VH-VL binders against Coiled-coil-helix-coiled-coil-helix domain-containing protein 7 (CHCHD7). Designs and how they scored, part 9

Target 1, 85 residues: Coiled-coil-helix-coiled-coil-helix domain-containing protein 7 (CHCHD7), of Homo sapiens (Human) (q9buk0)
Amino acid sequence: MPSVTQRLRDPDINPCLSESDASTRCLDENNYDRERCSTYFLRYKNCRRFWNSIVMQRRKNGVKPFMPTAAERDEILRAVGNMPY
Below, E stands for the ipSAE of ESMFold2; O stands for the ipSAE of OpenDDE; V2 stands for 0.75 times the mean of E and O plus 0.25 times the DockQ between their complexes.

## First folded at step 7 (VH-VL; framework fv_diridavumab)

Design s21 (from e3 with heavy chain I54M K103R, light chain N31K)
Fold by ESMFold2-Fast, scan of step 7:
Structure s21 (fold): chain C 85 residues (1-85), chain A 120 residues (1-120), chain B 111 residues (1-111)
Amino acid sequence: as target 1 above (85 residues)
Amino acid sequence: EVQLVESGAEVKKPGSSVKVSCKASGGTFSDYAISWVRQAPGQGPEWMGMIIPMFGTAKYAQKFQGRVTITADDFAGTVYMELSSLRSEDTAMYYCAREDWSRYYYMDVWGKGTTVTVSS
Amino acid sequence: QSVLTQPPSVSAAPGQKVTISCSGSSSNIGKNYVSWYQQLPGTAPKLLIYDNNKRPSGIPDRFSGSKSGTSATLGITGLQTGDEANYYCGTWDRSLSAGVVFGGGTKLTVL
């Protein structure tokens, strides 16, 4: 996805910074043994999958920005009520 | 399908540095880690390190720590490997190779290699 | 000085079968998945086997892999002249300083 690959440090563009940071921390703590970080990788992939589904829905409905801003994502998560990833 | 395009051959003097680039043809490295692997003439492959561009993190083999730096651009379209303090023993073919960052360490697509020759 | 040990050469006639061994330790093959790479002269390595015994798309079933304890084996049946190449095993080593490690390679000659 272009939205994930572009401007990776911008929280309005990258919705999964916390999950990315957790994955990186796990790698550092386990000397890059990826098998030991599978749970964090799964959380990151689930985060990307969830927000990509929101982006696709917004594209279909003509709602911009396609990737919700950080503030808009907070509202969406409050409306969902539980953590979707 | 996907190709990794490496920069051209380099001839360097001892003590200098070399920087090789690796670009995904028609795409990005967002779902991949990129390893750098070298191979001296007549020898087997030697892993130098890798980067996961989406996490902004890199891991280097101990032998190359302090001499190698692996970086990616902000859009994860190009990965670079810089090797400093070159010696004649650094004469080798240098490959970039991709891995799924969420899986075990195997390299499914390889660049064609960049020849680096260190001579006086 | 490779971390994983392979025989330097194997040879057989067309149509025959060969096996190539790869020996490691509990910190590498004993804990992690093994991959195998084929390198034809003048070319980059090509992935043959990953996750011990899986083939990428396009790799014929003549190529197989297995792992037992701290050793792995690449099997090639129905040898063809085009199989003449160097073969390398690879895995992750859990020691602090290592990372990805490869075998020293096995030159397969098809006579």
Scores: ipSAE 0.446, ipTM 0.813, lowest interface PAE 1.9, mean pLDDT 86

Design s22 (from e3 with heavy chain G56D K103Y, light chain N31R)
Fold by ESMFold2-Fast, scan of step 7:
Structure s22 (fold): chain C 85 residues (1-85), chain A 120 residues (1-120), chain B 111 residues (1-111)
Amino acid sequence: as target 1 above (85 residues)
Amino acid sequence: EVQLVESGAEVKKPGSSVKVSCKASGGTFSDYAISWVRQAPGQGPEWMGMIIPIFDTAKYAQKFQGRVTITADDFAGTVYMELSSLRSEDTAMYYCAREDWSYYYYMDVWGKGTTVTVSS
Amino acid sequence: QSVLTQPPSVSAAPGQKVTISCSGSSSNIGRNYVSWYQQLPGTAPKLLIYDNNKRPSGIPDRFSGSKSGTSATLGITGLQTGDEANYYCGTWDRSLSAGVVFGGGTKLTVL
């Protein structure tokens, strides 16, 4: 089975990898003072919320994988035309 | 409602390591960080560190750096705390406790604690 | 020793009220929210107060919190024998490599 680290670094599994990395970098730079990283946390949460809405739609329609792959996400974002998070 | 289930009591010799587990029962860790807090007999709580499973990132109290490692094998399931180079002063109750990873550090749900006894 | 200072003990009779103080510094209580935890003998700590003065669901309004400058106070009115416990304050501290700090605890005895 893939480790937590392996899964978190897989762009086909983690739709918010860049946002996750930005949040972690902010925490490291600010000695884990969460208040100083609120804008990065919000960006990560908005990313999660957007892709979770896509997952819910796919579950309703029986479309797998439920979480789109990195390539599928690129296609979805191109179709949306603007950055949704 | 949500509970944190900790592994059973441990008796260890000086110089060994102990690994304690904390499992979510009735919830997930995707919105939470898990802190480890110990309490020696007759003493107050002492924070050891925490992990944010979804970021796979951990922060350790300075006193425990180099001896403590906090890991997660499933961001929805289980967190571990390993303490190495055990001394008699490490005899304590070890708690896991959860907090919102994106908010101020308060711990709303606590495990029942794991007793670790370090003796010759 | 603990970074946050609490009196080691406090006592009162049933039906009375008590206050428990928690003193810190500008690096902890002075800039961060304070939480309070109740620990009954043989049990894990239980969150009693968060964000200085908020109660989780299930905590009666007999318990209250406040913060002024670098100190926080836990108030308990209408004391009951079931309130006998250790009480701990906690907050985040920025003066070290950052971390959660707790008070040394106050043992409440209901006479």
Scores: ipSAE 0.720, ipTM 0.887, lowest interface PAE 0.8, mean pLDDT 89

Design s23 (from e3 with heavy chain G56N K103P, light chain N32Y)
Fold by ESMFold2-Fast, scan of step 7:
Structure s23 (fold): chain C 85 residues (1-85), chain A 120 residues (1-120), chain B 111 residues (1-111)
Amino acid sequence: as target 1 above (85 residues)
Amino acid sequence: EVQLVESGAEVKKPGSSVKVSCKASGGTFSDYAISWVRQAPGQGPEWMGMIIPIFNTAKYAQKFQGRVTITADDFAGTVYMELSSLRSEDTAMYYCAREDWSPYYYMDVWGKGTTVTVSS
Amino acid sequence: QSVLTQPPSVSAAPGQKVTISCSGSSSNIGNYYVSWYQQLPGTAPKLLIYDNNKRPSGIPDRFSGSKSGTSATLGITGLQTGDEANYYCGTWDRSLSAGVVFGGGTKLTVL
């Protein structure tokens, strides 16, 4: 099984990598005062909620991989036509 | 209801290290930070640090900086706390506790605690 | 050593009311939400109050919290023998080392 670090850095596994990185940078810059990072956390949560909804739909329909790859996500976002988060 | 399951009691020699585990039962760590809090006999709780598993990032209390390491194998699985260079003063009950990682600072679910005894 | 100050003990009879104080500074209670934890003998702490005055599911309304300036208060009415425990306040402290801080604790005896 891939390590936590390997999975967190894999674009095909982590759909919200840039949002995750922004949240972590904010935490480091603000000495872990989480309230100061609320905007970044909200962006990350919205990203995760959107892709989790896609994963749930795929699981129901037997479509694999359940988490779309980076390339598949790009196609899905093109079909949506705007940024869903 | 989510429970936090901690590893069993440890008896250690001064100068050694101890690693305590904390596993979610009936839930995941995806939405939570996990704090480690110790309590020496007859004393109040003392925060050691926390990890946000989803970001694989940890913050340590200044007193434990350099001696404590908090890690996660998987954001949905197990969190560990390793304390090195043990002294008799490290004899305590060690708890893991969860909190929402964004932005709440209260601990809503606690493990039952792991007794660590440091003696020669 | 504790950055949050609580009285070491309080006592009252069954049915009475007690108040437990928790005093801090602008780096902690003055700027952050306060939580309270109950610790029965031989058990882990249990969340009793969060966000200054909110109760988790299952905590009776006999327990209440409040905050004013740099101090917080836990109120317990209708005392029961089962309330004998240590009570701890907790919050975030934004000072250079930043982190969670707890009060020294208050032992409640129901006489």
Scores: ipSAE 0.531, ipTM 0.843, lowest interface PAE 1.6, mean pLDDT 87

Design s24 (from e3 with heavy chain G56K D100E, light chain N32H)
Fold by ESMFold2-Fast, scan of step 7:
Structure s24 (fold): chain C 85 residues (1-85), chain A 120 residues (1-120), chain B 111 residues (1-111)
Amino acid sequence: as target 1 above (85 residues)
Amino acid sequence: EVQLVESGAEVKKPGSSVKVSCKASGGTFSDYAISWVRQAPGQGPEWMGMIIPIFKTAKYAQKFQGRVTITADDFAGTVYMELSSLRSEDTAMYYCAREEWSKYYYMDVWGKGTTVTVSS
Amino acid sequence: QSVLTQPPSVSAAPGQKVTISCSGSSSNIGNHYVSWYQQLPGTAPKLLIYDNNKRPSGIPDRFSGSKSGTSATLGITGLQTGDEANYYCGTWDRSLSAGVVFGGGTKLTVL
């Protein structure tokens, strides 16, 4: 089934905006040579994967909002104790 | 399987502009960049540029800088390529092709091509 | 103008093997992954090889790729009449005019 790309500038809604911006800066700095930006791309993908797993668990448990707020995400990361991405 | 559906053939006058669309059927642009590649009759492929919709960023080949604009409508799942100040040399088949955006410039799925003819 | 050099044509009989070369420089093949595309008459190009030597699903193992220094090679074994096509190498060129570059193409004729 087809879906569309969702892209919001609100940090409370988009948990990986910083990683996205870092990837874009890497592309600009390296004249779009993607092979030189693999670390930033991986970090963005890991960020998306981590927060998607949280959203999935919240949907299953009926916990809203499904995407944690920025404050809730800060609390979750503090509880994890290290960077998961 | 996923396919890229391009808009229909265009016949344009010199000095005008053309806008070709490319729509993903059966997929999303979240993991993909879209390149535009043209091919003049009897010639090899020539890369025009690409967009990475999730980063809202585009890169254009130097030859087309200032004449080409590539945009994405994330909601509609459609990428557009607009080429302005058309000349007879712009008569070609125009393809959109997808690349996994974090991989290395290989285009795994291609549209069937849109013929653009520039004549007076 | 092509930055990547391919022989304009190659020919062989059914069942034989052919090798198509693609020669570049350090700004392209020497530092970037190479892909290969097959274009049958009247059709869009089709990806045959990516990341120098990998095949997409559905591409038979008769097609192989390799890269050494600033050159890449497409190998086709067990030639079939359906292999008659133009073949293009492609890569990134990281020079100041950076972008995707393609070879000039090789027309394969199966005699």
Scores: ipSAE 0.596, ipTM 0.850, lowest interface PAE 1.4, mean pLDDT 88

Design s25 (from e3 with heavy chain T57I E99D, light chain N31S)
Fold by ESMFold2-Fast, scan of step 7:
Structure s25 (fold): chain C 85 residues (1-85), chain A 120 residues (1-120), chain B 111 residues (1-111)
Amino acid sequence: as target 1 above (85 residues)
Amino acid sequence: EVQLVESGAEVKKPGSSVKVSCKASGGTFSDYAISWVRQAPGQGPEWMGMIIPIFGIAKYAQKFQGRVTITADDFAGTVYMELSSLRSEDTAMYYCARDDWSKYYYMDVWGKGTTVTVSS
Amino acid sequence: QSVLTQPPSVSAAPGQKVTISCSGSSSNIGSNYVSWYQQLPGTAPKLLIYDNNKRPSGIPDRFSGSKSGTSATLGITGLQTGDEANYYCGTWDRSLSAGVVFGGGTKLTVL
């Protein structure tokens, strides 16, 4: 299993780095007042839900890697045409 | 049913440091922040700080800035709290407690506590 | 000294109702959700109420919470001997000290 450090900073493993970083910046800028960051938390959770759905589909179809690489995710998002989260 | 398992009691000398661990039994901390809360004999609880392992961030109470460090292991299954420059006033029960990092700081599961005694 | 103010003690007989107050300021209770914790002697605190008035699974409806302005209240109806414990309110404080703050605690004695 990948370590937390690998999971947090490797874009091929973590599909939601930008959303994670935005949540962290919001917390720092608002002195950890979580209520002021609810929109960023929701965006992060929606990001996780979307890519988990892709992982589930790939597992069902035997497509590896199960989590798309950063490059593959860019192609998927271009194909969708809008931000799904 | 998740449990938080804390390390055993410690007796320390003034000026030393102590490191207490908190392990998730049956799961990881990926959806949770872990807070450290201490309680001196006969007193109410006092929040020391928290970590959100999935974001790689920690926040400390102002009183403990520079003396407390909260870390997580590489798999977010164990959280540690280290308190340095110990004084007799640091004698207390030390609890870890979890909360959902996206919600309003309520702690739904608590460890049983680790007694730390600072004496000469 | 605690940031949130609670009465140090309350007492009542079995079957009666008791209320425990928790007073803060605009930077804590006035701006954020309140939680309540029960602590029996020799045990860790246990979550009783979260988000002002919600109960975790397993907490009986005899326990209730409310919040008005900068104050919160824990209500216990149908008081039982097993309710004898210390009770603490807690919330997030947005001020410069920023963090979780707790009340000083209320010891409930069941007569």
Scores: ipSAE 0.650, ipTM 0.873, lowest interface PAE 1.1, mean pLDDT 89

Design s26 (from e3 with heavy chain T57K Y104W, light chain S35H)
Fold by ESMFold2-Fast, scan of step 7:
Structure s26 (fold): chain C 85 residues (1-85), chain A 120 residues (1-120), chain B 111 residues (1-111)
Amino acid sequence: as target 1 above (85 residues)
Amino acid sequence: EVQLVESGAEVKKPGSSVKVSCKASGGTFSDYAISWVRQAPGQGPEWMGMIIPIFGKAKYAQKFQGRVTITADDFAGTVYMELSSLRSEDTAMYYCAREDWSKWYYMDVWGKGTTVTVSS
Amino acid sequence: QSVLTQPPSVSAAPGQKVTISCSGSSSNIGNNYVHWYQQLPGTAPKLLIYDNNKRPSGIPDRFSGSKSGTSATLGITGLQTGDEANYYCGTWDRSLSAGVVFGGGTKLTVL
């Protein structure tokens, strides 16, 4: 079974790797003063919310994998035409 | 409703280490950090540190740096706090407490606490 | 050891009003949100007020919080015997020793 660390670093499993990394860098750079990182946290949460909505739609339609792969997500974002988070 | 459950009471000798666990009943840690807070008899609470399991990141209070380690066990959904080089002044009630990792360090759910007694 | 200063005790009769102060500095209360915890004898602390003045679900409006400059205040109106407890303020401290800091606590006695 993959550990939390292994799963967090797999781009096919974690759709919000760059947002996660930005949040953790902000925490490290600001000595864990969370108020100074609120914008990064919001972006990460918006990223999760967006891809969770895609997962729900795929589950409803029986489309696998439920979480799109990194390549599939790039295609979806190109089709959307803007950054949704 | 989520509850946090700490492991049982411990009696330790000076110089030893203690490892206390914290398990959420019915909840997940994806939106939460877990803080460890201790309270010596007749004294106020003292923050030791916290972990954000989803980021794999822990932050320790300066007083405990080098002596405390906070870890998360992904498989069991449990957070641990290990305190080493114990002395009698470490005798206290040890609490785990939940906080939203994206909010301002307010702890909305607390365990009942575990007593750690350090005596020879 | 406590970074935040609270009066050690306060007392009042049932039905009366009491206020509990919490004093800090620019690195903590002056720049961060303050939270309050109630600890009944023999129990774990319980979140009473968060983000200066907000109440968690289930906390009656007899409890209120406020913050001005480097100080915060917890107000309790309509005192009941069940309010007899220790009360602690807490906040984030931005100094070199960054972390969560608590007040030394105030014991409320309901006469």
Scores: ipSAE 0.703, ipTM 0.884, lowest interface PAE 0.8, mean pLDDT 89

Design s27 (from e3 with heavy chain I52L Y105F, light chain S35N)
Fold by ESMFold2-Fast, scan of step 7:
Structure s27 (fold): chain C 85 residues (1-85), chain A 120 residues (1-120), chain B 111 residues (1-111)
Amino acid sequence: as target 1 above (85 residues)
Amino acid sequence: EVQLVESGAEVKKPGSSVKVSCKASGGTFSDYAISWVRQAPGQGPEWMGMILPIFGTAKYAQKFQGRVTITADDFAGTVYMELSSLRSEDTAMYYCAREDWSKYFYMDVWGKGTTVTVSS
Amino acid sequence: QSVLTQPPSVSAAPGQKVTISCSGSSSNIGNNYVNWYQQLPGTAPKLLIYDNNKRPSGIPDRFSGSKSGTSATLGITGLQTGDEANYYCGTWDRSLSAGVVFGGGTKLTVL
């Protein structure tokens, strides 16, 4: 288990906040029926997978912070050109 | 190998509150939902609610709504269940159990249970 | 009262077959997967069958599950003394009381 405190609502720490919020809205609207929210869960998983790949690249290259800040993520997404998730 | 480690037994007076902890060991905090299930002596299991820590959201069974609160520590994958306004009928074994947060609601790993006794 | 109905007990001799039923409604078993849990005396429940008919690693083939309409069945063949336990079905209920619901349990005695 990590020995650091996470701030779940901090956009510099949580790269998938909007996907998380969409998943929560879907759960609330569908009375927590997971099956009806599978598309939102997939988007969240794809978001986490994409940013984890960036974190791994940064760790290999010694670039900190390992998770890009919200501003840095905006720059990366502009460079990619289309939504990678 | 993942285990769920629950806090120790509690003896409480009627009207008080109890807070039980469940710590995930060897697993990813973001990959699981954690349910709380209780079982009174000689009775079947009764679902109390669950938390999805990655979304910061919890769902409670109607019977416990207003008395139960399930929270998660942002660090180390610990989940808590607090039950207030205790009555003698709350005497039970309290289990935490995990499931993949994105799959159907089957509980693949269970804690060993925490005994809560409510007596005057 | 349990939301899902199971017989309170079943008994058979070693080597025999038993079936345990679990009856619900359209809001639960009728439109969701059914899971089965085994509870040996003094222990936490253990996942025995998930998604109607699938076995976790380590669960032998003599345990099987099935679902038809609003009912599910757990089958145990080649009964062994170590199978003495309480068995619970469980599923998700989509009604306003939405959440995980369990059957009342069936006590299996191996005579």
Scores: ipSAE 0.344, ipTM 0.792, lowest interface PAE 2.4, mean pLDDT 85

Design s29 (from e3 with heavy chain Y106F, light chain S97Y; at its last look DockQ between E and O 0.88; V2 from the best seeds 0.00; counts 0 for: pae E 2.1 > 2)
Fold by ESMFold2-Fast, scan of step 7:
Formats: structure tokens, C-alpha cells, sequence
Structure s29 (fold): chain C 85 residues (1-85), chain A 120 residues (1-120), chain B 111 residues (1-111)
């Protein structure tokens, strides 16, 4: 079982680390005025939705690991041809 | 229906610290921030700070900076608030309350509160 | 001291209507959404209104909110004895010491 720190900071476990970091930077820079960070929050939520859909697909097809590794995600994004979030 | 379950009452001496826990019963914190709000006897609520467990980030009210620490040991389950250098003025009910981390700081579910009494 | 100003008490008879005011400044109410909380004796606060005028599921339409400039108002119609409680407004303050701020509370007595 991964620790909280490992889940939040490991790119093989957290598919939206960059989006999470951007949201946190925005909060820090805007003194936690959430309204000023809405576009970053939306990007983070879209990231979560996209990778959750991939996880569900992989579970249905018996493909492991259910969450793709960082390298596998890079390959998936290249195949998609555009940023889905 | 999600409930927030807080740890039990505490009686502490001045100068010590207290750590109160808040657990989600039947839900997760992946879409939520957890605020800590205290209320001294006969007074209104006072915001201490909040954490967004999924980002691992916390914001503290100016009055409590240096004395309060809010942490999460499982982003899905438990949040803690530790208050150090306790004074008699810290005697209060301590609530955890949840809010959508992407919305405007309204707290839709509250714990029942933990009584902290500071006396010599 | 509370940052937001509320009247300390208000009273009315069953079936009547009351309004509770909440006064702030441009750094808080003037530029942010307002919430209202009901606290019955011996209980935790309960969310009544969020985003100035919206009700959570389960809150009756007797409760309403509004905001104008740097002030907000909670309205309660068809007053019931079970409405006796303290009422608090709350919002985000954008100033240098940003954080959630609450009003000092209004005690509603139903006579």
C-alpha cells in the first residue's frame, strides 16, 4: 500500500501531478483566492476524468497496471495526438 | 450520507499541545478540503485554517500561524489539527467541516465538535 | 472581534418574517460569495445558504439570501419555534490576511 506522500508525488501513481502542482502554485500566488484559479482547477479535474476513464477501460479488459505508468501515459497521449485536458 | 467523526474531548495544561482528528465516515476527501473552525463558549465561530488533502496543501489564518498545523495521513480518510503552546483562551469547541476545494469556502458538512479545555 | 457585523438579536412571533443583516467591506462581502449557517443550542453549525442565495438540499424555501454591495441579508418567512437559533454569515476575505471570516452572530428568539 503506498503512503499518502508516495501517492501524491509518484508520477507512476499520480497521473495528474503536473496539474496538481499548477493548481497549488496558483493558490499560493493568489493568496488562496480560489476564483482566480478556476482554469487550473478545471484542467486538474479534466485530467482526473481522462485517466479514470483509461483505468476503467483497463479494468474491463484485464490490463494491468490499471493506472498506466508515466511512460505508458506518454505513449497514450502521443497516440491520441492532442491534449485531452 | 457522509459524516465527519471527530476524536474525543481533551483536557490539557497550559503550554502543552493538542491534536484532534477528523475522519470521513462513508466517503472520501478527494473532492473536498477540510476546514478547522473553533468556537469559544458564548462566542461565534473562528476559522483556523484548511487543508486540501489531494494537493497536500494547507492555509492557516494569520492569528494561528506558528501554532497550528493541519495534516492528512490519508487523503481519503483522516485529517488532523494540532494546536501548540496552549493557553486558557484556547478553551473551545473545535469543529472540522468539509468544503468543495474548487468552490467559495462554504462548509456543507460539519463534525459534532471536540471540546478542548485548557486549565492548570 | 468579528470582521462581519450582525445585529446581536432579533425576535418575532410564529408565522411572521424576519431579516438578519450582515455588513462587511469590499475585501470580503463586496467581492465574494456569502454563506449563512444556523446553530441550534448544543449543536454544530448547519449550512443554510451558499453562493449568496442558494439553498442546499433539505433546506426549506422559507430561508432565502441576498447580497447588495458590501452587505448580505438572510430572510426567514413563516417563522417556526424550531427556528430559534444563532445565525452566522460567512465569507472569504481577500485582504493581505486572507481567510474565512464570520459574523458575530444573531440570536433569533421566537416568542
Amino acid sequence: as target 1 above (85 residues)
Amino acid sequence: EVQLVESGAEVKKPGSSVKVSCKASGGTFSDYAISWVRQAPGQGPEWMGMIIPIFGTAKYAQKFQGRVTITADDFAGTVYMELSSLRSEDTAMYYCAREDWSKYYFMDVWGKGTTVTVSS
Amino acid sequence: QSVLTQPPSVSAAPGQKVTISCSGSSSNIGNNYVSWYQQLPGTAPKLLIYDNNKRPSGIPDRFSGSKSGTSATLGITGLQTGDEANYYCGTWDRSLYAGVVFGGGTKLTVL
Scores: ipSAE 0.719, ipTM 0.889, lowest interface PAE 0.8, mean pLDDT 89
Fold by ESMFold2, look of step 9:
Order: sequence, then C-alpha cells, then structure tokens
Structure s29 (fold): chain C 85 residues (1-85), chain A 120 residues (1-120), chain B 111 residues (1-111)
Amino acid sequence: as target 1 above (85 residues)
Amino acid sequence: EVQLVESGAEVKKPGSSVKVSCKASGGTFSDYAISWVRQAPGQGPEWMGMIIPIFGTAKYAQKFQGRVTITADDFAGTVYMELSSLRSEDTAMYYCAREDWSKYYFMDVWGKGTTVTVSS
Amino acid sequence: QSVLTQPPSVSAAPGQKVTISCSGSSSNIGNNYVSWYQQLPGTAPKLLIYDNNKRPSGIPDRFSGSKSGTSATLGITGLQTGDEANYYCGTWDRSLYAGVVFGGGTKLTVL
C-alpha cells in the first residue's frame, strides 16, 4: 500500500488535488494566515462534499470504482456544466 | 471524548534525532491541524510548529526551522515530529495538540505528553 | 523572555476573585484572538478560553476572558483550591516569523 502522501497525490484517489494545492499555496504565500485563506478552504470542503456524494451514489448502485477515476470525474464535471465547488 | 496519545518516553544522546508520534483515539486527523508544543522543566510552553494533514503542509517556529520536521499519515490518524541534532536544551515534555485548521489558533485537545531526555 | 508578558504569580483566598493579565503587541494580541490555558500540577495544559472570551463546553462561567488593545485578561471568581495551577495566555503572532506564542505563565495560589 502506498504512503498517505502518495495516496493524496494520486489523482485517481484524491479528487481535490488542485483545491488542496491552492489552499497550501495560499497559506505559504500569506505567512500561514488562515483568515486570508478561508475561500480556498471552503472550495476544498465543497470539493470533498461533492465527490463524497458521488462515491455514496456509486456505492449504492454497485458502480466500480466507487471513487471515479480522473477521466470519469472530468466527464462528470463536464456533464454538470457549472463547477460544483 | 477524543484523546491524543504520544509515543513513549525516550532517552537520547546529544547529536542524535528523535521521532515522536501522535495518534488520535477518535479517528483520523482529516478535519484537524496538529501542533507540537514542548515544555522544558519549570518553563512555559513553546510552540514548535504545526501540520494540516489533509493539505500535507507544515509551518515551523523560526527557532526550530531546519531541525524539526512534522509529517502525517492522515488515514492512520498519526502525526510525527522529528527533531534532529539534539542538545541538552531539548530535554522537555513534548505535547501534540489539536485545532480546527479552518479557524483561529487555539488548541482544544492536548495529549498527555511524552518526555524526551537528552543526556550523555 | 516570553513574547507575551504575564505576572509570575497571583494569590487570593477561596471564594475571592483574581485577574491575570497578558500583555503583548499589535502583531499578536492586538490583531489576533487570545486563548487561555490551565495547567494543573503534573498535567497537560487544558483550554479555558478561546476567541478572547468564549468558554469551551465544561468550563464554568466563573472563568472569563477579555481583551483591550494589546492586553488580555483572565478572570476567575469563586476561587477554589482546585484552581491552583499555572495559567498561560496564547495567540498567533503575525510578525515576520509568524507562529503561536505563549506567555511565560502565572502561578495561582489559593490561600
């Protein structure tokens, strides 16, 4: 099994890579001032909420993999139209 | 309710390194930040740094920059602090403490602490 | 020396009131929220006050906090012998080497 860091950088496991990277960049650029990064944190939280809901539906319907691959997620986001997070 | 447990006490020689772990009894750290705070005998607390495990980013106190590394295994619910080039001044009680990473800097849950003794 | 300044000790009789001050600067207390911690002998610190004046669940209302300018105050009324402890203020310092800073501590004795 890969390390936790490798799992979080695997695009097929972590659907919110760009959102977590944006949050990290905001913290690094603003001397770790959390108040200045709250919008990035919210985007990350919304991203996790959205993909968790998709995983939940796929589990109910027996669709594997339960976390969509990066390619499948691109198709889902395209079908939604507006960015959900 | 949630408890933080640091790894056991250690006795180390000057110039060596120590790696202390911190594990949450209630689950993972995916919603939390973890700070490391030490307290030398008879002294007040001293913040060493923190990590936000879900982002994999860490912030270190200037005093410890270059000697401390904080890492996380978010899914095992474990955070590690490694302090290198140990000196007698590093003898202290070491605590991990939890905070909400999206809010202000206060530590609502503390571990019981673990002693690191640096002695020749 | 600690970035935040607290008196080294304070004392009062059971049932009385004490206050513990914490002095800082605009880079810390002046523009950031203050927390207070109680450390009973032989134990880890415990959060008493966060966001300047809020109590976590389980902390009785005889503990209070306030902030004015670059100074913060912890108030304890109805003093009990079990309140004998060290008390620390803490906050974020936004200066060049940003991070959490603590006061040097105040030892409370209940006589």
Scores: ipSAE 0.439, ipTM 0.812, lowest interface PAE 2.1, mean pLDDT 87
Fold by OpenDDE, look of step 9:
Structure s29 (fold): chain C 85 residues (1-85), chain A 120 residues (1-120), chain B 111 residues (1-111)
Amino acid sequence: as target 1 above (85 residues)
Amino acid sequence: EVQLVESGAEVKKPGSSVKVSCKASGGTFSDYAISWVRQAPGQGPEWMGMIIPIFGTAKYAQKFQGRVTITADDFAGTVYMELSSLRSEDTAMYYCAREDWSKYYFMDVWGKGTTVTVSS
Amino acid sequence: QSVLTQPPSVSAAPGQKVTISCSGSSSNIGNNYVSWYQQLPGTAPKLLIYDNNKRPSGIPDRFSGSKSGTSATLGITGLQTGDEANYYCGTWDRSLYAGVVFGGGTKLTVL
């Protein structure tokens, strides 16, 4: 079984890696002054909310995997007119 | 109601390491950061560091850098704090505490603490 | 030794009002929100005040917080015997080695 770190960085499990990395970089660059990273945090939260809604829809429709693959996510984002967050 | 459940008391020799766990009961750490705060007998609380499990990032107090390691298993809802090269001065109650990682710094939920005793 | 400075002790009779001060600097209290914690004997700290003056649910309104400049104050009115405890202020410090800092604590004795 993959390590916790590997699982968190698995694109098939975590659709918000970019937003996570951006938030982490912001924290590092600002010496963990969270207030200065609020925009990145919001983007991450919006990312999670968006893909969670997709997962819920796919569950209702019986579409697997419930979390879209990286390739499927690209298609979904293209269909909605790029990243909504 | 979310509670933080810490591992049991530890008795250690100088030079050894201790690893304390903090498990979220009734929830996960997805929306929270976990801080470790210790308190020596008769002293005030001392912040050791924190982790944002969902990001996998940790920050340590300068005093403990190189000697403390904070890790997280969000799938298991558990955070760990390992302190190495133990000395008698490390004898203290060790608390984990929760805070919203996206908000300002306050700790709204505390564990009951883990007593770590370092003696020859 | 603590980054934030508190009086070591305060005392008052039941029903009275007490205030506990917390002094810091521009890198901590001056630019960050202050929180206050109550620690009863033999227990873990409990959040009393956050964001300078906000009370979590379950905290009675006889507890209040304020901040001015690089100092914060905890106010307790209608003092009760159950209020006898140690009180700590805390905040984030934006110095070179950023992190959470606490006051040295104030022992409140109810006479």
Scores: ipSAE 0.715, ipTM 0.906, lowest interface PAE 0.7, mean pLDDT 92
ESMFold2 (binder alone), look of step 9: mean pLDDT 88; pTM 0.919

